VH-VL binders against Lysosomal-trafficking regulator (mv). Designs and how they scored, part 4

Target 1, 99 residues: Lysosomal-trafficking regulator (mv), of Drosophila melanogaster (Fruit fly) (q9w060r2686to2784)
Amino acid sequence: SLNSQILYNFAAKFLPVDGEIEGEIIITDLKLYFLATYRCRYFNVNCDIANITEIWLKRYQHQETAFEILLDTNKSLFFSLQNADDWKIMREVFCDKIV

## First folded at step 20 (VH-VL)

Design z4 (from n6 with heavy chain S56K, light chain S31K)
Fold by OpenDDE, fold request of step 22:
Structure z4 (fold): chain C 99 residues (1-99), chain A 119 residues (1-119), chain B 107 residues (1-107)
Amino acid sequence: as target 1 above (99 residues)
Amino acid sequence: QVQLVESGGGVVQPGRSLRLDCKASGFTFDDYWMHWVRQAPGKGLEWVAVISYDGKSPTYADSVQGRFTISRDNSKNTLFLQMNSLRAEDTAVYYCAKGYYRGSYFDYWGQGTLVTVSS
Amino acid sequence: EIVLTQSPATLSLSPGERATLSCRASQSVSKYLAWYQQKPGQAPRLLIYYASNRATGIPARFSGSGSGTDFTLTISSLEPEDFAVYYCQQRYRWPLTFGQGTKVEIK
């Protein structure tokens, strides 16, 4: 079977239109998971890395700590990272998709 | 009440294979990442493997990479650990552990199953 | 990997005494540190998560503190049932790692 091993994990907030959810982003070879810290409608948010078309660096609360993932389905996922080091790593990992 | 019950442990010779099962109940199994953690006799705890809630993303400790396979059947609320090419240093009690909502803490553990690898 | 070093290896105390256990990380783990209790013949039990949050059902005499690389588990007044081995664990980076444990034994 194909392995999709964890490569990175980031403390993050998922930023849907209706609020913010604290959790963790886990990046594997093939997938990105967001794990909420509590049970909610966004508990199982994930996407395939291959389906990511673009990543836009964004501001959240006047800080350059967020990014929006655009998927080939025309859906998007908006996240904010809590650690500056993770932000640097994220940009390196997804450098080819950042616009 | 959350319950995790491991099974499949036993005595095997080096190079042999063994499969462990963990039956989960009392929670929504397919919402949680599940882990295996082992403990050699008289020693500390060692994280072994994790698998995502959807069963698509397994990750292993270097010590078992390439030899062990973690998987799950969410329809049966069961976690598996296929152990191949077993070594003496794999001798341990193997615990099934549930991931906590706030990440990879382990809020529930099974009682463990003993795996003994000896010639 | 992030190495967690616990000290002391063994802590001999009497019931009613204060226990202070240390866990040091080889690099910063922020506050992503947990403490577990394990009694002989039993599975570990989560005590503290995120450095200082008590897990459900954990008595108030257990407290965690620290951030970055230095963490402490404190048992304000030892009860007979508190004599066990205690492990710290980080989840800041993969792979997940545990400390080697501190045994709290009765004097």
Scores: ipSAE 0.842, ipTM 0.947, lowest interface PAE 0.6, mean pLDDT 95
Fold by OpenDDE, last read:
Structure z4 (fold): chain C 99 residues (1-99), chain A 119 residues (1-119), chain B 107 residues (1-107)
Amino acid sequence: as target 1 above (99 residues)
Amino acid sequence: QVQLVESGGGVVQPGRSLRLDCKASGFTFDDYWMHWVRQAPGKGLEWVAVISYDGKSPTYADSVQGRFTISRDNSKNTLFLQMNSLRAEDTAVYYCAKGYYRGSYFDYWGQGTLVTVSS
Amino acid sequence: EIVLTQSPATLSLSPGERATLSCRASQSVSKYLAWYQQKPGQAPRLLIYYASNRATGIPARFSGSGSGTDFTLTISSLEPEDFAVYYCQQRYRWPLTFGQGTKVEIK
């Protein structure tokens, strides 16, 4: 089998330019998935961990609970986490990519 | 309308292998993470494995890690569980389960297929 | 892993009575808890998700409450078809885990 098992999961909002989507981030050995809780145009948002070049810590709704993932394709994924514990874990997991 | 139909269960000796299939219908199969959950006779439920909608990310319970392989063929709307090095404690009804709202709750289950591991 | 402990193991009641089932987590699962019903020879059926949301088609007599480590499933007035085994399940952290179940049987 493929070595891409789930390592972390976070309750999160995906923050495209046109709104916010409730869902869950799942981080595996190889990939990051965002699973929307309802069908929408952002139903299949995911990226390879290897394609993440930088992560910027951001504010969302005046709270420091968001982060933006920059991909090698020059695209980005903007997320907001809902749990303080998850925020801490996220920063630890991606510490080498946080700028 | 949603249906999950497991097959492949049977009686096998310890150390042998068995493959389970789950045929899905009534929903967009390749949009959902799919799970296997098992239940030993007279016992409770135990989560076994999950696979991402794209089939690229499998995850297993510690009890089956290294022995079981979860996979899927989205073109055939089929979920698989390859079980190797079977043990007596693997004896159970194996359920195929669909995630609710693409989460890790299970809104639809198959009727299960019985796997019996005995010498 | 997060361990879910259900109580009581068996609950003996009569139709029309109120049933209260408990599920305790070894650590906080926030509200990421579900309840399932299973009848003999059948697959489990989702009753409650996210601690207090009824799944589609679930009667109003079923309700869930709680947050963190302590959760409750309540059946306000038992119907004959409600006598079954009930399981709680958390999805806050992997691996996913179930409680050991509570059997609601007829007195």
Scores: ipSAE 0.840, ipTM 0.946, lowest interface PAE 0.6, mean pLDDT 95
Fold by ESMFold2, fold request of step 22:
Structure z4 (fold): chain C 99 residues (1-99), chain A 119 residues (1-119), chain B 107 residues (1-107)
Amino acid sequence: as target 1 above (99 residues)
Amino acid sequence: QVQLVESGGGVVQPGRSLRLDCKASGFTFDDYWMHWVRQAPGKGLEWVAVISYDGKSPTYADSVQGRFTISRDNSKNTLFLQMNSLRAEDTAVYYCAKGYYRGSYFDYWGQGTLVTVSS
Amino acid sequence: EIVLTQSPATLSLSPGERATLSCRASQSVSKYLAWYQQKPGQAPRLLIYYASNRATGIPARFSGSGSGTDFTLTISSLEPEDFAVYYCQQRYRWPLTFGQGTKVEIK
């Protein structure tokens, strides 16, 4: 009777073209959420995991700590993770989508 | 001022059902993931369940998975816990709680409502 | 799941003394560790988040330290209102878990 379950949470920055927003990513079996720490225009960002077509690993601040999610709507979301254990887990969880 | 008020606790027999409500005020309810945390008499705290701000992503402790359903009505600023197939070990004070960074550090708690499961 | 073990179970002290409470995690939780105070008949109260940050309105006599698996809550000089049960809680990995509690009681 499980319809969703939180699997992971990662301390992260959301990197829209016009900013850098502190927060956390929460991954369930169905959705990815970004929850900003403070009220802003990007306070709640989310997508269905089924709608993710590709994930591109990226450098941020000269380190391989970031990734860009491409959605089936051609919209993209760009994130940077704060620690290496979360980076490793993200790569494992989404290995089938990484280009 | 942030306020969380639980209701619906009582004495029920094993195998029966009970619904808890938590009415929230003093903050933007649909900005936050909301939690239930319980405490058996004379014992410590146990996290029970969480629901995402949009009501679409519930998650449960193993001890209640399949028996309890967390839900929310954002138009009424209310959090719910439907408890089915109650067992003696579910006897506890049930708190609703709000996260400090929207999820996981509980900066505001309700007063709690007591659920007693006994024959 | 991550188990948090608190010690001691009971700490008997007098007002004005320093209290030192320990929380040990079964695996690293980085700094994602909170401390709560609970008095009889009341809901828990957040004291410390992110291992060392005091929550809003918490007196300076409360301090937290540690990272990884070993964490400490220190109350520098106990006040009468500080005699309570204290819980640690991790939010590094799901499910969220609490320690079993340390009771700080008057000697």
Scores: ipSAE 0.338, ipTM 0.815, lowest interface PAE 3.5, mean pLDDT 88
Fold by ESMFold2, last read:
Structure z4 (fold): chain C 99 residues (1-99), chain A 119 residues (1-119), chain B 107 residues (1-107)
Amino acid sequence: as target 1 above (99 residues)
Amino acid sequence: QVQLVESGGGVVQPGRSLRLDCKASGFTFDDYWMHWVRQAPGKGLEWVAVISYDGKSPTYADSVQGRFTISRDNSKNTLFLQMNSLRAEDTAVYYCAKGYYRGSYFDYWGQGTLVTVSS
Amino acid sequence: EIVLTQSPATLSLSPGERATLSCRASQSVSKYLAWYQQKPGQAPRLLIYYASNRATGIPARFSGSGSGTDFTLTISSLEPEDFAVYYCQQRYRWPLTFGQGTKVEIK
């Protein structure tokens, strides 16, 4: 991944089972990164886009602003986006993976 | 305190190469995406390149794609810019920059190093 | 790529006056807009991030507003040290881009 290209940048929260972590999602042509604002055990989370098998749209705090990605390892990552414009872009970009 | 110190600028002929270094201190270098931003004399700012915290995901402005290579050595807290096939339009002060709260708002900049490309 | 157009190109004012600087984006950047100050011979300094948040150590006379395509930097009462060039910058989409700058100069 010597010459990847960043495509999108979303303000987001990462939602592990035991918390809510503020940060941002960066999408390249090959990878998804989550960068937490503050140091924690989920400070630098990433995955290869090719390893995403399904995306499930979710509600969070009574808003349709969240999604859960399922990886080919059966692990999942749960995110909430900070604004509706980014939510629409995420749906458009990953439409072929959304269940 | 955060410090960024660029070096390696100079006068070179078109078509030649030059490497810039940026030594970082005062923060956990390997937690941050790092950038190069340049400014031609008397002109505005132009973003040049970024590299991910782990050094594995570089991205470039179209104006330098294929000619410049950004890299980093986290064990030495150093950011690099290898500039090949230099052109007159690459003449600028080159700044390395760190993001505010890790983002792409540049809260700390080095002093800059001048690269002049002329025959 | 997203083009940022700043106006005016030059703003000639006296100390104590209010400065109003505009930045317009070619498409929405939400609130992902920053402002920088640059004095001659110096690196830029971050003033405002996320459209309206002051960076650490920035005096209260600096304020930012706007979202989408239309953004404003206001300096409520100019001090002698505020005469400089000001740049806006977006991080909504790659590549990261800057406006061309507004020079604030002494009348």
Scores: ipSAE 0.364, ipTM 0.812, lowest interface PAE 3.1, mean pLDDT 88
Fold by ESMFold2, last read:
Structure z4 (fold): chain C 99 residues (1-99), chain A 119 residues (1-119), chain B 107 residues (1-107)
Amino acid sequence: as target 1 above (99 residues)
Amino acid sequence: QVQLVESGGGVVQPGRSLRLDCKASGFTFDDYWMHWVRQAPGKGLEWVAVISYDGKSPTYADSVQGRFTISRDNSKNTLFLQMNSLRAEDTAVYYCAKGYYRGSYFDYWGQGTLVTVSS
Amino acid sequence: EIVLTQSPATLSLSPGERATLSCRASQSVSKYLAWYQQKPGQAPRLLIYYASNRATGIPARFSGSGSGTDFTLTISSLEPEDFAVYYCQQRYRWPLTFGQGTKVEIK
């Protein structure tokens, strides 16, 4: 039921081991993008949705607003959403991948 | 110092084609998703198309799907809109727009280029 | 998909007055709403993003509020340069859509 168009935008933080990077998640029918500027450095991350094997729901700052995306390459991406409605949408959109 | 300059507008007959260019400067062009937004004379704004920073993920409004093609050449900092099978309803000023925080709020706009589709 | 309806269509006020512009969404857009100002013959200018955040360089007299379906742009004390058309825009759901605009005329 997914198509080739942009389906969702979420205000989000990318959570590397050392810090937070504020940005935006953009979901198309084929890809997930994260776009940000961090301390005058550019940060662009993307993955194919088909390569996401598992999504693990996590707590961040004492709230269940974060998730970790596991890829079939054994790499992972860790995000926190800043909006409760977006959190609900993310869970619904990716319900088949959530562990 | 962000600058977006559209070109390629003009008067064309229905059914014909036209290509618009948008030259960008003052920011790292290939970090940003780029958009076209149009405004019919005396009317409001309508989003037309977007393309991802890497040029691989275009998305279109239903009104132009299948007729328009958005693309970019990151080596030349240039955004394109190929408009085929033009209709009278496509008459508008076409703006090139840069996303805010690389997203979908438009913090910088070009001056616009007028496309008139008339027989 | 998401229709934004702005009211009033035209707002005629004197310099120094408070202007209140409304934008109603046909379904919730959370806080994913922006406001733009457009003067005749010019491109739009971003004023407010995420419902209430002023864009860089926007004077403090401009403020935004609201969430869900009802949003307001307020200009606390109108100045002559504020004569323009104002548009709201949502980015909650594709396609991105704009309201039809409110024209602010300074008497």
Scores: ipSAE 0.120, ipTM 0.735, lowest interface PAE 5.0, mean pLDDT 86

Design z4 (from n6 with heavy chain S56K, light chain S31K)
Fold by ESMFold2, last read:
Structure z4 (fold): chain C 99 residues (1-99), chain A 119 residues (1-119), chain B 107 residues (1-107)
Amino acid sequence: as target 1 above (99 residues)
Amino acid sequence: QVQLVESGGGVVQPGRSLRLDCKASGFTFDDYWMHWVRQAPGKGLEWVAVISYDGKSPTYADSVQGRFTISRDNSKNTLFLQMNSLRAEDTAVYYCAKGYYRGSYFDYWGQGTLVTVSS
Amino acid sequence: EIVLTQSPATLSLSPGERATLSCRASQSVSKYLAWYQQKPGQAPRLLIYYASNRATGIPARFSGSGSGTDFTLTISSLEPEDFAVYYCQQRYRWPLTFGQGTKVEIK
């Protein structure tokens, strides 16, 4: 419908090819937002959950705490979570999209 | 430098409506999620509502769901709370609050505006 | 929703004493816990976020600790300006909730 409801907040790092950006992921029933902690090129990143085609679980710095989101535009977003409980929740929330 | 100024509080009868405004300055308003938090006289803090920086994702406490509407006008740096079907239990000081690092910790608060709902 | 229970309800102490305030969550909130100070007639002020990080401008005598369900705010040596009500708040799950408060007052 017209508005979405916030469900989860995760402390996270956004991992563009050229950096590591501290922030948080906010998940609503319709959207995923990444909000950087400090002003930078990647300050406001978001996507519609319906546009996510696949999620690939990844290792980052030798830990299985990362994932890559593939969008229907063939763009991708790469994140690492800061908290093991949040990692479990992310997998459950998006279980139907994980490859 | 950050300033949040609430207005629109007053005394109203049960069942009536009231709109609160919060004027923001000293930060880039449309970068941040904004909240309303209330405090009944002699009681603790109760989170009421939040709206995303783009104005598209409002969320409400159960106690106000369906009666209150949060919105924002980023061109005017203003946050709104439309309160319909007011009840005596809605009597409180209403604060607008800015999220810390855009999140859900409240690093800046307004001074509050009192809403009294009584016959 | 997640209920936060603070103890004690009132803490009566003298300046220079150590204050220890407790916040217990009804289910794990990981480290997504904040503490606020509120003086009479004023809005709350953020003290601690992410369980243990001091907010900007908060004196070193304030410290937070804990994770999961049990959290503590410690004021190592009370100053006159520290006599206030303190609230904990979680941001792990919606809706956001506050504890009922602990009043720190002069004995």
Scores: ipSAE 0.241, ipTM 0.774, lowest interface PAE 4.1, mean pLDDT 87
Fold by ESMFold2, fold request of step 22:
Parts: sequence; C-alpha cells; structure tokens
Structure z4 (fold): chain C 99 residues (1-99), chain A 119 residues (1-119), chain B 107 residues (1-107)
Amino acid sequence: as target 1 above (99 residues)
Amino acid sequence: QVQLVESGGGVVQPGRSLRLDCKASGFTFDDYWMHWVRQAPGKGLEWVAVISYDGKSPTYADSVQGRFTISRDNSKNTLFLQMNSLRAEDTAVYYCAKGYYRGSYFDYWGQGTLVTVSS
Amino acid sequence: EIVLTQSPATLSLSPGERATLSCRASQSVSKYLAWYQQKPGQAPRLLIYYASNRATGIPARFSGSGSGTDFTLTISSLEPEDFAVYYCQQRYRWPLTFGQGTKVEIK
C-alpha cells in the first residue's frame, strides 16, 4: 500500500457463524486487519477499506457494540468491540458506510 | 525459544545511510507485526516503526518519517530498517521487537545494535 | 499523541520493601497499558500487559492495576534483581508511546 498508516487498534472479537475468536482489530488509512490471539481457522483476516460497501450496526449478547461489514466480494465480517470509546471511534471513522 | 538478533549498527557521519537487519527464530514470523524501538544513550525508549505481518502496511514515528524505511522478508524471517539522511539525534541502540498476542505489546526484544551518528 | 508521565523519577528503597510506581496518561488509554523492566546493558523485559496481566515467567510479586489515565506497578517485596528502570507503554492509539522511566535503586 502506497500511503498506509496505522491509525487505531481495538481489542475485539471476531464472530464467525460458529464461534467467537478473541483478538484485535488494527485499522490503517487503507486496510482493516483482525489478528486472532490464538491460532485458529480465521488467523489472518484482513480487507481493504475501499472494498467495504456497507456496515450494519448490531447487538451482540444484548449490547450495541457489534458491527458487520459487507465487502464488494459478497463476503462479510462480524465483530464485537470491547469498550465504548473504540465503538465511538469506529462509528466516526466509518460513518459514511453505516446503514 | 524466541530469538531476535539485530545486526548492521556502527559509526557513521551525518547525512549517511545505514541498514539494520533483525533475524527472527522460534516463532511463526509471518503471523506477527514487527517493530523497531530505539534508545538514545542514557535516555528512555522511543518507538520508531512497525510493519504488518504481510509487509504491506509500514508506519513510522514522525521523527523518522521520510528518512527510514521498514521492510521484511518473510521467507528469510528477517526484518529490515533502511536509515537514510542520518542525524546526530538518531544515535541510539536499535531494538527489534515482537508483539505479545499479535503485535501490540513487546514481549520479546533483540539484544540491540548501536548506531552512532557523529562527525 | 498520548504522553505518559511516570513518577517518581527515582525510587530509593531497600530489599524487602514494597515499591509503588505510577504512570499517568494525558488521555484515557482504557486498560491498554504495559510495564517493562530494563537492567543496565540489557533489552527491556515485558512485565505486565493489559494493565494487570503478568507476562509469561514474571514472578507473582509484580502486579499492575489501573484503568483510564492512572496506572500503578507494585513490587510487593523487592529482590536484589528488581533494582532497574521501569517503563510504562500505551497501545491504545498510534503512535505507541513510552513513559520516561522510573529508576528503582538500592538505598
């Protein structure tokens, strides 16, 4: 990436349909990475931010701290953040993509 | 047994270039974001740069941006720092560091390599 | 950038005493704070991550506490090997930053 720069990292859970994976999200100016804490099937998850078409705010375990991103490849990624400050920043950073 | 070994330090004049290498072993190198951290003689720690596990997302401290280039070769388990336009204030011990849990805390450090920039 | 201010700059104590080291952040870093120990001529060593979790192989006499802006490293009973410089470091926002250090020295 020509102008990549790390802007944020958040403690997060990746939420595939069959599990809950502890880790962290790292956001650069061009990419989103998820780094699982332990080795698993979803070890090195990432996407280009430009490929995100929509973000859907979700509840997880009765808390409004989750979101699902839809990629232009028809894949989606579902995450839950662990604190309110990170949730606020996520909404600000991606406000134009939130439905 | 995690091990990080820096090399390439030395004495150079201001305005010159130097390349540092960090050879990694004992862990899956391409799972982790890798960092350079430096420490001027008698001073505290300063984060310098990081590169993503895939080598695509470098990020720098303001003090070195535009002069230093971080890179990695995952096939050789090696991290690099190309330092151009060196200044006296770049004089420091340079450590490579591996993150804990995947790259946010520095759980393993190399022994460091000294870079001295003086005329 | 987030500035971390450590106090005191130097802490002079005897073996067996309790050491309490402070780190204050210029803005909230939640629990995303680590502590490192550095002895002369050596690389830093991770002690505590996520404010209160001991890193692998760290003795139980080391404990961390705090959240937000105020953090504490406690060494319950100083051993001769614990006389060193201690740094806090935040991972909440980039750039990653360190405190200026607290030297724990023998009285």
Scores: ipSAE 0.326, ipTM 0.806, lowest interface PAE 3.0, mean pLDDT 88
Fold by OpenDDE, last read:
Structure z4 (fold): chain C 99 residues (1-99), chain A 119 residues (1-119), chain B 107 residues (1-107)
Amino acid sequence: as target 1 above (99 residues)
Amino acid sequence: QVQLVESGGGVVQPGRSLRLDCKASGFTFDDYWMHWVRQAPGKGLEWVAVISYDGKSPTYADSVQGRFTISRDNSKNTLFLQMNSLRAEDTAVYYCAKGYYRGSYFDYWGQGTLVTVSS
Amino acid sequence: EIVLTQSPATLSLSPGERATLSCRASQSVSKYLAWYQQKPGQAPRLLIYYASNRATGIPARFSGSGSGTDFTLTISSLEPEDFAVYYCQQRYRWPLTFGQGTKVEIK
């Protein structure tokens, strides 16, 4: 059977325009999930990796630990990672999409 | 209160198939990734599989990859484990488990269902 | 995969004594480590998550510490109901893995 298996999980903050949401990013072969730790309007954020057009490395609170995902719908998802090791892995995993 | 109830365990011969069910209640089932964890008799715990809340992303341990299929029916609050090509080493109590804070710790477990693979 | 090694295999103690259980990871898991308690014929029960946070309803006598590769579960004063098998589990990297367990038995 065809599977979309989990490759990585990262402690992260989702950074919408109206605040920051603590949670976890889960990266599978085909999808990226953000799981918020509490119920909110951003409780179940996800996207297909195939729909990611560009990824921009960003700074958040003066740290090089954030990145913005641009989707083919012209919408974007902004995240900040908590661990330096996860940041390194993220860049390796999405190297072909990083601008 | 949160409840997880496994069913479908039994005795089967090697090479046969078996399907386990896990009925969930007491929480919003379709918000959580659900797991299967097994325990061979007298042995420790082994993570088996996980499935995303939307049922679109299953992941397996190498030991069961290609033989087991995890799935879910959110309309019925039920988690499934289809086990094919069963081996003697698959003999274990199989637990369904819920993630804690939607992460990969397990705050709720079923009582388990025993699967015995023997000639 | 990340291998978790627990020690000792068996810990024989009396009620009221302090229990110290170790869990070592083959590589760093940061603080993404949990502890579970399992009694015969029962499912595991979550005790500690994120290395040192007690799960809901867990008595204060249970505490977790550590980061990176070395972790400790401490039971400050053993109660009769605490004699069981304890497992550590990491969620830092996939696949999820458990330690082989430590049995805390009555002396």
Scores: ipSAE 0.839, ipTM 0.946, lowest interface PAE 0.6, mean pLDDT 95
Fold by OpenDDE, look of step 20:
Structure z4 (fold): chain C 99 residues (1-99), chain A 119 residues (1-119), chain B 107 residues (1-107)
Amino acid sequence: as target 1 above (99 residues)
Amino acid sequence: QVQLVESGGGVVQPGRSLRLDCKASGFTFDDYWMHWVRQAPGKGLEWVAVISYDGKSPTYADSVQGRFTISRDNSKNTLFLQMNSLRAEDTAVYYCAKGYYRGSYFDYWGQGTLVTVSS
Amino acid sequence: EIVLTQSPATLSLSPGERATLSCRASQSVSKYLAWYQQKPGQAPRLLIYYASNRATGIPARFSGSGSGTDFTLTISSLEPEDFAVYYCQQRYRWPLTFGQGTKVEIK
């Protein structure tokens, strides 16, 4: 019903406190989804873009390809992008949220 | 035992509409992105549409954009494809396909339902 | 969209022979490539995902390799039930796309 088609997709790792999960970030008009490539317990990782308060650029494994999404619920999602080009695109897409 | 059962296929004239259903069982339906993939007679596979597990994010191939609507009812474990303004080139076997783990690969397929668009 | 080109179009072999199927992408898809098998009158079946991982229940004679733009599906020793059409599929970029298929037929 709502215009929420896929706009971007990035090969990414989700970085919970207990490890890393390879997958894909899918960005629509309204939502950000993380889809794991392999079976894992982190199946339902998503957020409304409207609930993103800040995005912090981060380092992961000595590379500046990661970022942390801060949500209005005081929760955060930590990701690392695998492709430099995707990281550039991500920064452009979320430029208004990056601090 | 994962099962996907498509229904609703048939013969229809160009410009008409048709709705396909896909009944899923054997897995937690609302955990997975679901897809439609079609195959014209004697041809290869073509991805048609996807819908997120929450039903909030549908996305379509350019060939069907604006004409087809993918949706789901998680309470009924059912995937839908509303096809409007059908064209001859839409003639195909339509498969519903389950995303592998979260998505984008297809680990389970229905047996398909044939849609024939002809005058 | 990313175009996947499979070769050869048809591969004629005998049971017991080695089959090598190629899938070339118009641009890098990293390792986000899958292979499917489709027999006449049946739905496709997932064989390989993420370039080289066998799906559940897939025999060891099936193997996938490659990254970037060039991928290979290998059937080490063809069984009678392996004669089918094989498709590659990428999930690196949307829209999802398939190769045009390679038919493995009995000689």
Scores: ipSAE 0.725, ipTM 0.932, lowest interface PAE 0.8, mean pLDDT 94
Fold by OpenDDE, fold request of step 22:
Structure z4 (fold): chain C 99 residues (1-99), chain A 119 residues (1-119), chain B 107 residues (1-107)
Amino acid sequence: as target 1 above (99 residues)
Amino acid sequence: QVQLVESGGGVVQPGRSLRLDCKASGFTFDDYWMHWVRQAPGKGLEWVAVISYDGKSPTYADSVQGRFTISRDNSKNTLFLQMNSLRAEDTAVYYCAKGYYRGSYFDYWGQGTLVTVSS
Amino acid sequence: EIVLTQSPATLSLSPGERATLSCRASQSVSKYLAWYQQKPGQAPRLLIYYASNRATGIPARFSGSGSGTDFTLTISSLEPEDFAVYYCQQRYRWPLTFGQGTKVEIK
C-alpha cells in the first residue's frame, strides 16, 4: 500500500539557508512532512522515510536541538525540535539512521 | 472566494454504506491537508479524518477507524469520505474543512451534509 | 488523546457585556489552540488560532490568550450576533480534538 497514517507530530522549525520556518513535522508510516505555520516558498517539504540515508544531530543557535536528514538524492533537510519529549521520540523513531 | 460544498448525505440503515463528496474551489486544493469534522444533532464537534495534500497519508479518529475511508482527487478538487458499516452514532452533519496554511486549524468549512443512520 | 474541557457550559449575558470563556487541556498543547464560533444552522467559523492570533475578518472584540493547558477566549463587548456556541480545538497532538463547547446565550 502507498497509504500511510500519522504516527507522530513534532513542533519544529525548518532551517533553510536563509532563515527559519515555524511549523510541525508529521511522521507517517512511510513519509515525513513539514507543514509550515504560515505560507512560504518552502511549503512543499516532505520525503520518504525509506530515502533517508542518515540523520545527524546538530546544533542550532548554540543548542543541541537540531538534526539534519540526509536523503539518497544528496539533498538534506535541516530541522530543529523545540520540545524535550519530541526529541526522545525522534531519537527512538530514527535510532537506526542516527549517525 | 474559497468554497467547499459537501454532498451525498441522506438517510441509511445501520450497516449500510454512504459516500460523501466535497467539492473545493477558490484555492490551490492540492496544497492543503483536508479534513472531515462531524457534529451529531445538538452535540459538539468531532474530528473524523484527515488526508495529506498528496492524498497518501490518511488518518482517522478511533471512532471511525476501519470503517471510514478518506481520499481525494486533486485533479477534480474533490475530497471524499467513504463510510461503511454505518452505526446510529454516526448520525451527524458532516463538514469538510480546509487546513489553515497546510496546518490543522480549519479556516474554511463547507455548509455540511446530514447523514442519518436509523433502523 | 488530549481532552479539552470548556467552561462554563452556558454563559448567559446581555449585549454589551464582557464574555470570558475557558478551555483547559488535559496536557500541554503549547499554543496550538484555536477557537471557533458556531451559530445555529451554520458551519463553525475560525476566530482565533495559535492561542491569540485573530483570524482574517474577525472583529477586534474577540481575543484569545493562554498557553500550556489553560486558555481563554474573551469577547470584550457582546454584540447581538455573538450569541452562539464556541469551541476550542487543539492541534498539538493527533488526534485533533475539540472542547465540548460553551453556549453564549442572551440573558
Scores: ipSAE 0.557, ipTM 0.907, lowest interface PAE 1.1, mean pLDDT 93

